VHH binders against FAS1 domain-containing protein YDR262W. Designs and how they scored, part 4

Target 1, 246 residues: FAS1 domain-containing protein YDR262W, of Saccharomyces cerevisiae (q12331)
Amino acid sequence: KNVVNLITFKDSNGKLHKRLAPEEIPPRLHNSQVNSYPLGYKGMRDFSRPAVNLDDILGTQQRKQQEFLAELSPLSLESKLSLVNEVQIFASYVRNDVETYNKVSDPNEDLIIIAPTNRAVSQLTLKPWQFPNNIDKLESDGATEKELDTAIQENISKFVRSHIVVYNDDKNSYKKVSPGCTLLQSIDFTESKKSDSETGGDILLKKEGEVYYVASSRDEKFHAVESIENGSNGVILMVDFTLVGP

## First folded at step 12 (VHH; from s6 with T100K)

Design t3
Fold by ESMFold2, fold request of step 15:
Structure t3 (fold): chain B 246 residues (1-246), chain A 121 residues (1-121)
Amino acid sequence: as target 1 above (246 residues)
Amino acid sequence: QLQLVESGGGLVQPGGSLRLSCAASGFTFDDYAMAWVRQPHGKGLEYIATISGSGDSTYYRDSVKGRFTISRDNAKNTLYLQMNSLKPEDTAMYYCAVDKRYWYRSKLDHKGQGTQVTVSS
């Protein structure tokens, strides 16, 4: 059925308002990154920047094949996220975080997006807007609508930013743990660092055979990457779990 | 296609117990967190308990914590709410719901018809 989901909110005066749920809003192109080429942003990217290659990050011998496939992808990660049905909930959270959306839309960024499936998000006992700030308690304590919106945005942004890595060709900030296993820093980890020289991380990436695996560094429970989408400014690794939860 | 059928409500005295059940069909049950939602007469909806798709994590509103237990049987596509130490303020319609609150104040479109619980002397 063509049911449009509306959500309600109270403003700081207690007046009830309705708006389209963010997931009902069609994806939009970032104006600074729209180009006139028929195949996406390839003409706007600095071609001196090599494509993201997972095997380079892992130190394996298959680096050139993945680089070749990424260079052939004309669409940005912004476009790829909007088209992959299995991650539409996560994609809607990304669009709701302006800073992150700007990075995903930027043809001169290089990103690794670890995108939880709709199933992974749907299984959570609390959804990403509900933690780590306790929204139920804030409501009960009489928080204003602005205070609630801020806390909710912080929750969503932390969830989104915990799943996205800015790839840096300078490997001083990332640490290979063992052959074929590398510790990566999410945007959230980078923003939480005590100093710029900190070299830890919150995401483990490994390859066994032809399959890539991802884990949180906190529990080291590896999950297989279910599919890989290559874009002009990075890659999307689809996973059936979330890197952070309630 | 999606169906949620609540049962097990009734009239009980304060301090009593009830067990609610919810039979689910028409969707992949263990893909979703499930919730119990109640509505006292003339008042709004209140999410009181939620359980993860696997059943290994739960959340309770403070007003029911320690008295109510949510559980699920994924082999039978059934959600349960064990309610102990019932109080008159627990009187409400109780709904089983698929927890699709991906956004703040999402509509509750995925619920059953409800089962009445009345706690009265």
Scores: ipSAE 0.735, ipTM 0.895, lowest interface PAE 0.8, mean pLDDT 82
Fold by ESMFold2, fold request of step 15:
Structure t3 (fold): chain B 246 residues (1-246), chain A 121 residues (1-121)
Amino acid sequence: as target 1 above (246 residues)
Amino acid sequence: QLQLVESGGGLVQPGGSLRLSCAASGFTFDDYAMAWVRQPHGKGLEYIATISGSGDSTYYRDSVKGRFTISRDNAKNTLYLQMNSLKPEDTAMYYCAVDKRYWYRSKLDHKGQGTQVTVSS
């Protein structure tokens, strides 16, 4: 017997508003049998456009694109995130970051989402809203509601954007360092304009045998990808760790 | 169903030590970060220490840093708080909690009954 969970916020004029909690926001449906544009859903992806292929990104082997007319299009990443039970905490953070959520829903994007499991988030000694801005200190220092909301939103957005790569065939978003190992740039890396001449990215993707591995470029500690979900506008790599932490 | 049972509280002199324990059952203990939370009489709840699910990372509020040590034994489903150099200001009810604060201002619904710590001359 669950009720819809609302959260309260105060606008710049001091007026109190309510919105759906991020975990209560309904997923967007993608159905190729339905003409959905009158209802605000995204249009269909151009089926001639190749799908994101991890082996191509790694430089190991290529996936042949199926005949266009006979190709079955998987659901969007927005739909896939909403359906994968093991990542629903992370999915709720994604929905809270409107700019990123719009990219996840956009058929003209190609994304790699490295989605931490609910277990990975639950294990953190500080949750994504608590770092890197120290919310405890801000509260004790008498920060206003607006200052707290801004700091919390920055924390959540940085966490989300550290786990998502915008893939680009021109290699703007990745650099192959060797066969089977590629350095990727998260959205957060790109937006921070960090100049790291040694790496040029913040995420390592590697394949050994039939298993994919992900690491932060900072510590290079590889973790196995638990599962892969293919969507129409990219892929979700489920991992039992977080790429950034307290 | 989830159960948390705190123990080890009591009366102690300033400068003394106590060790709190929390027995956990009814959930997969090492999947979750755990916390110690205290409530001084007539005041709100204060998260004072948190430990990751694996036990390899900890966080302390400044008021207890250097004096208190959080630890866990995942084989025994037990959380600990070693409290040294106790001060009268540490007098409070102490709760063991599963840290499910995925959002700001999440309610603390996963805590035990508490154990009283009183620091008095």
Scores: ipSAE 0.746, ipTM 0.909, lowest interface PAE 0.8, mean pLDDT 81
Fold by ESMFold2, fold request of step 15:
Structure t3 (fold): chain B 246 residues (1-246), chain A 121 residues (1-121)
Amino acid sequence: as target 1 above (246 residues)
Amino acid sequence: QLQLVESGGGLVQPGGSLRLSCAASGFTFDDYAMAWVRQPHGKGLEYIATISGSGDSTYYRDSVKGRFTISRDNAKNTLYLQMNSLKPEDTAMYYCAVDKRYWYRSKLDHKGQGTQVTVSS
């Protein structure tokens, strides 16, 4: 009760920590008062939740000297995606998948979006609506328009969900394999696993020097992250390749 | 300004072979998958072959698989279609296209002038 505007987060060991909010954030009400308005904030993010931090995810030392305050951004990942011109094709697919769009817009989520550039999508021999369901063959076999729309939506959703990670502090949804290298689970991977205790993942994240790298765990071919955008509910890592393809 | 110029069409007998070429300019060729699209007289457009920007991956419609080979030379900004074992049903106008089908039933806006292939006895 003696400290106002605390931000609460969990470390990799599940230990809760509290930090003072940044000076530019207005003082918060008492915790009981905040809890009395959980739905009254119309989707506003609880500023006591720590921002997604790539060095915490990787287990590496941060390079910036920080006040003991969490990094905060006023814009959601949904807003940030709309502003990054180089990923507009991928952003349009995200908006088409209602479940994923809801997560990207949700201030109470923490996401890592590995966003392929327009170039990465444009060079694919088949576009995300064409695989893994073979739309050409469904058409030739006389599928109805409803059947085609369903198969196309499944294709787009799988592509989108293979590029988005829900950052989960339960210790069973991602694995730090060494300092500077972490195995992550996309939404698509998580939807396929048998239980929360199942280990593994489909995405590798690595840091070498000041540069971050991403690979599919299938081929382990690392590509440099071209840029990083921080949002209120996560981060966007822009890459010149796709994690899944035909 | 984007330009695609097809060449190599003509009249061939059934069982014959033909190689189509497409010279590309005005855009970064390697950034895009490319396609061959054909239109038989009085019928709709049909994407028959695509190739990734790097050239490492290809896709073929069943009606041409095993007979046609798509390839590209990124140093020369050129797309190719080798057509073997040609049949009368392959008679069509053939277009080189930038594959911008990001959504189902996208309009074909980025294609060349076309080159006619006619297969008849």
Scores: ipSAE 0.761, ipTM 0.914, lowest interface PAE 0.7, mean pLDDT 81
Fold by ESMFold2, look of step 15:
Structure t3 (fold): chain B 246 residues (1-246), chain A 121 residues (1-121)
Amino acid sequence: as target 1 above (246 residues)
Amino acid sequence: QLQLVESGGGLVQPGGSLRLSCAASGFTFDDYAMAWVRQPHGKGLEYIATISGSGDSTYYRDSVKGRFTISRDNAKNTLYLQMNSLKPEDTAMYYCAVDKRYWYRSKLDHKGQGTQVTVSS
């Protein structure tokens, strides 16, 4: 099929990669052709790589303003997270998880961060350090300080990684389930699955009109995205709920 | 100015019941999970029950599960604790608190003055 192109680019380490632009199959087929003229440099983002585009993921027409903002946004998602006052509790959890912090700071990553607001975290019956490992029970059972620290870090890491999607052109980290509605796999979902061929997902993203909505696939309760922050290595979708809870 | 005022404590016999109330003001009550925290004499603070901002979800420490019920009335900015089948080990000062424990061992800075519950055989 001659309407779809493979894109080859060289990362900062000299390794070649192929990228296939994903597309929802509508009553009429749509595709994107992306040319890369890579001449990568150490530590710099390959600017021939297109920014994460929510409309491509959803199979909807991209709004031009969002594309313009991505092209004008040289700051990493790490920098953007530190600047958004409404998500500072979540941002602090991201900074606490070294592996995730490195991804958010990496100019060669492409991430979708679904960032819960401070209110979304504040209203939880248990805070992200308290689940799924039951910290109260571990203390009662006489766990050492090191055992507690490990269990708490696992809880925070799982919470953070349940809110972050790696855009993966080589295998697609998302699956369109209906017009304008797409199932995404968080980092936590991909690391927890029993088989690499598992095709499910834990996050639903949809667009109705000009508004984006997010839900956990477990309850399918959609919440409007309150704001979108574009960064050099992805986007932040601010939401007033958490994708996982106690 | 954040205010939390507990009431409903007292002296009760083992097996008895009490209902604690907490009147909240000076903040957006619905935005926060709320907790009941107790302190037996000479001991540390213990979170025993927590309820989500909406009131749809609750959590109980095992020692009170099945005997205590936390609830809230967001229209009246009031938190409640129904305490049944009381035991002498439930004797403590009981505090209403805004649950801001975003990190392990967070300091408890948002609690009321407390109400004493004494369960005496």
Scores: ipSAE 0.765, ipTM 0.909, lowest interface PAE 0.8, mean pLDDT 81
Fold by ESMFold2 at other seeds, look of step 12:
Structure t3 (fold): chain B 246 residues (1-246), chain A 121 residues (1-121)
Amino acid sequence: as target 1 above (246 residues)
Amino acid sequence: QLQLVESGGGLVQPGGSLRLSCAASGFTFDDYAMAWVRQPHGKGLEYIATISGSGDSTYYRDSVKGRFTISRDNAKNTLYLQMNSLKPEDTAMYYCAVDKRYWYRSKLDHKGQGTQVTVSS
């Protein structure tokens, strides 16, 4: 019999939706009319859109073949996250946040994911479900299970969204500070700002030699990017620290 | 083979002090936050103190804050709990645990066999 795997998700308004799992969509080779399929049955990406280019974001004037390799990478960032054993805890949190999971799975998004390793999460004295809402205090104060579930979901979503940047071709998501150093806005930063005229960012990206570094803008303590995974809809930068913590 | 061995428990009067130790082996100790967990007789497990992998950050349940101090020595793969101003309510089996609570209500599978602490007159 024909058994298809459906997944359930909430949109940003809390409505539940179902869709086919990416693995249940029939595979197909690209045709000469690829940019005629913005979305639909297969979710094809427009090849005329440039891939995320870290050197362009940094303003280093260097050309790398990574743009071509990203354009030849048919796997989404969702698929790439699932393949990187070192970030599976973070990947599980991403799946818990429906709105973010939809972006990570969307071939027409362009994302920068700062993915903390399992080690980075395992070292935390409080895990992402425990902050910033103090779950122990809510329990001791007699919070209902519904109140606890809501607070936990908010904690996990904020953690996930603090690690993901929606990159677009205009100036909405980043500001070059100097050659080789750029200030980025996470999804969480963007959702927390009072207006589109609010300036700044919460993530610093730097290149020194051939190595990329990431820091929170608040402490400016840079950590080396341990690996880079290019996907069809963006890039994953693996780091051994978390951008937010207890 | 992961092993956690607690020691330092015993009988003490109210207001007294004890220092618990936990020897860890079979895993990369400094990759993980560590916790002390207690179980009063006939009751559930209670996380009372947690320390980050580096040892730089700590968290305490309100009932022990100010009285208990968690620490670790990563060179010796050892976790400690200094317990001061002990109360009869602190009577419990105390376990050393690797803190793998990545989700709410995660099962505790990475703990030692425990050391008994009894606080009575």
Scores: ipSAE 0.753, ipTM 0.906, lowest interface PAE 0.8, mean pLDDT 82

Design t3
Fold by ESMFold2 at other seeds, look of step 14:
Structure t3 (fold): chain B 246 residues (1-246), chain A 121 residues (1-121)
Amino acid sequence: as target 1 above (246 residues)
Amino acid sequence: QLQLVESGGGLVQPGGSLRLSCAASGFTFDDYAMAWVRQPHGKGLEYIATISGSGDSTYYRDSVKGRFTISRDNAKNTLYLQMNSLKPEDTAMYYCAVDKRYWYRSKLDHKGQGTQVTVSS
């Protein structure tokens, strides 16, 4: 069944948390088996950390059944991205950006990934490697292969990082604008801002009824989230558009 | 089975105009950006114009900007290239292509057989 036993415990600071009862934790994920992980680093996630919850970020009411099901999804976002056929072009760009891929693979990160579908990328008049640096112009101006590779990598990284939000407990990466509507800061936004005190964001997230919507803050054109994949270190929101384009 | 069939090429004098057409079938046409690609005799392939799946955005190589107009009719699964103010340098085989250049140096795998455009006095 999908029903599991949860136990409540207090951390060293007195906060109450929920976790799987020891018998609900898969045997292969026990601490002894974690010590023998093939990669030899970044073991199991701290069970006291709550999963990323879109309704908390939006300030809306939750359905208990959906919250319960999300906590039973132990796969990382790295694993989830590899399994979602409809976003494999975007997933390949994520893997190409080593710094971002390390975050997606890190069990101690919490991410919101706005993943454009293969269709969303395929229909773009310029592909993510072609903008904002104009690669055609660089080629015609006689740029070296190294200069082209650097510009292309910058383009890919900016595209990827414009679609990913690092969620934190300090809630500096998002701001609730109104009930059911929240302004988010992508990785690219946070890396580009002029000071840590700079407010604002580049991504709008809202919920109307049971449907989530995403927009760029630039145009505020909301698109429905096609599906949601919950992972151990965050969520993937599949969308049929790109947050940045040529 | 993807099919692209170009038509509308021919011989024109400098300053003339041509309209190329490309009939597409075997795939969901409006899911993809489309491109016109040309190959002058004995030279490499050159992407000269692209258009988004919906048709609302376009991009042109500088050498054709202002003279060529790419368009599409998604109800007819047809891509077009209006070529005005033609120059001898525009002489080439013109191909219709599905723009799958997701990575730098992607191979051109999804193109038609081409239609020849010759600009000569």
Scores: ipSAE 0.774, ipTM 0.917, lowest interface PAE 0.7, mean pLDDT 82
Fold by ESMFold2 at other seeds, fold request of step 15:
Structure t3 (fold): chain B 246 residues (1-246), chain A 121 residues (1-121)
Amino acid sequence: as target 1 above (246 residues)
Amino acid sequence: QLQLVESGGGLVQPGGSLRLSCAASGFTFDDYAMAWVRQPHGKGLEYIATISGSGDSTYYRDSVKGRFTISRDNAKNTLYLQMNSLKPEDTAMYYCAVDKRYWYRSKLDHKGQGTQVTVSS
């Protein structure tokens, strides 16, 4: 198939240009920069590993070859989350879950983060630390500080992990339900499923026109993605709702 | 500046009803869940009812469930608490609050001055 991809880049004067991307992944470079960087740095991302591409996971007809040079991001999703003021509440919950924080910081992961905005969290009747374990009831029943800390941590971890997808191209994960609509499995869904053969999912992603939409698979109420932030190890889709709630 | 002004408190007999109002200004009202918080004399603060930013979801503490109804009018930036079947133990100062409890034991920094409710014969 003869698929041509364009990449966008800025020149030294700040002007935006487009050019043809390479037809295939370039050969490995044998220069001092490549050899020096792997020897001197830990946590560097595999240079040949492609970025997460939403159109690829949706199977849309305008599939790109690759965008290696113009949209490469030097920042991890952890760094992007800490810089985006609109999701600081969610970012703080991610930092609270050590296992998830490590994935978000790992340059060799490929993640899709469905990040609820501060507004999405602020409008909830119960905040993510309050459910599904009922913290008010535990407290009134005389739970110890350790029991409360554990229940709160479970609540926050479940909320965070319900919003993050580890994307992989393994043949036995993720279902395309129709052209431009894909069923995804959050980390929470994956950790909760009964068998490896379970093929369901908890997150729907679709594209209509040039706008991406996200829904919980439980209610199928789609919300537009308000912005997309690309990082070195995945993508952040900002949404004005939460995928799980009280 | 964020401002919350409670009103509608007073003296009422047991079994009676009262409706509290809270006028909100200085922030985008529908971005936040709102709460009613009460403080009986000599006791700590108690969140008794919470309502989502849209008004579509509510939460009630067991002690008031079925007797109190929280509501909001986002066009008027106003929060309400309808209190029915009032009991002497409902006697307290009642505060309107923006629910910013993003973490356990968050301080209540966004409340009004309160309105006193006294239930007695």
Scores: ipSAE 0.769, ipTM 0.914, lowest interface PAE 0.7, mean pLDDT 81

## First folded at step 13 (VHH; from s6 with W103S Y104S)

Design u6
Fold by ESMFold2, look of step 13:
Structure u6 (fold): chain B 246 residues (1-246), chain A 121 residues (1-121)
Amino acid sequence: as target 1 above (246 residues)
Amino acid sequence: QLQLVESGGGLVQPGGSLRLSCAASGFTFDDYAMAWVRQPHGKGLEYIATISGSGDSTYYRDSVKGRFTISRDNAKNTLYLQMNSLKPEDTAMYYCAVDTRYSSRSKLDHKGQGTQVTVSS
């Protein structure tokens, strides 16, 4: 029989959505993934939460809900990052920032990960552990091993958090600035803002035709998204540049 | 097979100049930042200059800033180091390297055999 069972859920805005019934989703085969979930459950996301939809964020033409549901993945962004060979250097930095890694693994988060390719990182004059704290200078000035480790960790965390957005459809974590162009707040931006009333952002997301583009709000130099990986708790946008650099 | 071949070293008086070259092959040259690394006799390795894959951005250790200039020609797969106002302290074996220092514990794996620079009267 070729019958697919669907269930209906309502998002925070009252919009109805359909997802595959849990019994239609293949069980995860690797026990390590089951044990990584905080609730100890069989890798299932709380299906009452809506999936991240870039077209909703941009206010562009929406695809049919059935078509969108066919693209949903049971795999978390943690799992998806491990599978995208072209971003493994960035993925290693994410694992180095335990707080952020926990969010990437959390089935109840919704994230937009702007993942620089291995090439984007490899071509940098300084690697993410070397800036913005000047590690060479700290070492020359006689910094202790502990002081150096702290500065390095701060550098890596800032780099990682500048590339990840916590998206919540019902929390206004983004601002549409023009048709098909939206300003986003990275984790780093939200952690460094002076008050909760600050509404700016550090990342621009744009769609032109069928192609998505990303830029730093600082320079507004848009780069095409090379691929999109949908996970159970968000989306990965692969780009051939870094949002912050030396 | 990845290969890096340095040349242009030699004996020079203090205040003199040298230009080092590095021919690269066996990898996509402009995907990687490149570095010049030096090792004084019996001492550890020191990264002195790096340049981005495109060549648009550079970084220099303070001891060489203003005296050394790193550059690259991506059409020729060649890295350069122009060394001016040389000091006896610059005496070392000089290597070009692919900058793969993705962590602070990274080992220098991709360098040539080096070219000796000796600054002496």
Scores: ipSAE 0.729, ipTM 0.906, lowest interface PAE 0.9, mean pLDDT 82
Fold by ESMFold2 at other seeds, look of step 14:
Structure u6 (fold): chain B 246 residues (1-246), chain A 121 residues (1-121)
Amino acid sequence: as target 1 above (246 residues)
Amino acid sequence: QLQLVESGGGLVQPGGSLRLSCAASGFTFDDYAMAWVRQPHGKGLEYIATISGSGDSTYYRDSVKGRFTISRDNAKNTLYLQMNSLKPEDTAMYYCAVDTRYSSRSKLDHKGQGTQVTVSS
């Protein structure tokens, strides 16, 4: 009846204790909360997990850049996405993809979110719910409302997952292409490559001077990152383009 | 404050051509994809063509692909639709719209008053 989130910690004797986590509107109101975690370490980040550091991923001047970027942010990426006005359309798509929203909300995930601005989405000839499944064609072919809703959700999920990278320090998860340029795998790439084999990633990240740039690996058209938001479980790179389109 | 004014509609014989224009004001025109939307008498709205904010990309519904051309002039805040090889089934009210369909349930809130196109002998 009462949904209570508990967090676990060890005292000086090594004995485990549990206490009530502060309840927040999203944990109580969000239908995507995981029911499989009985009284676990939910709601508090593992203190030993380092913050995401873009210069580590790029293999650039790490000591100086890591000093500026190493501070742990008190807000999660879920909170940051909710607060950045310039990406609210993308943020709404993230909330509509339950599986991805759970990752964004999870303090023990580390993510790189490449967030298209509202302008970037508004510019598209087809909005993310309309591709790659051709919704116009499905309607004309007599698809049911349920079939349309499924295809639309698949489109939104693919768009969202094409813009989010799960970071880990595993050398096999991504590869450097050239000095200061690294190939990354979006969640969508990771999930799709199990079906087919493609290149080693779908997103290019590079740094030239003091500016970070992002491109799709397919067209290699680099766009400057307009701003960086640091969260407790990753970073948001704001860009004025979309990594996938119609 | 947002205003969209269509013009260029009229009566045309089958096989003929017509060029629609839409004057836009009250918003940052090149930030948005724009669309032409038509409504045949007694029927629902149909998005037939869209163009990206920059004008570099277009999309057409199959029923008009190859016959209609959408374009924009961002310096003049104007959207165009060149309609060739017109058919009687193209008869409809044609609206200029800002494409704000961020969800499949979005309503058409940002359109002009429309211009009538009638294709008959």
Scores: ipSAE 0.727, ipTM 0.902, lowest interface PAE 0.9, mean pLDDT 81

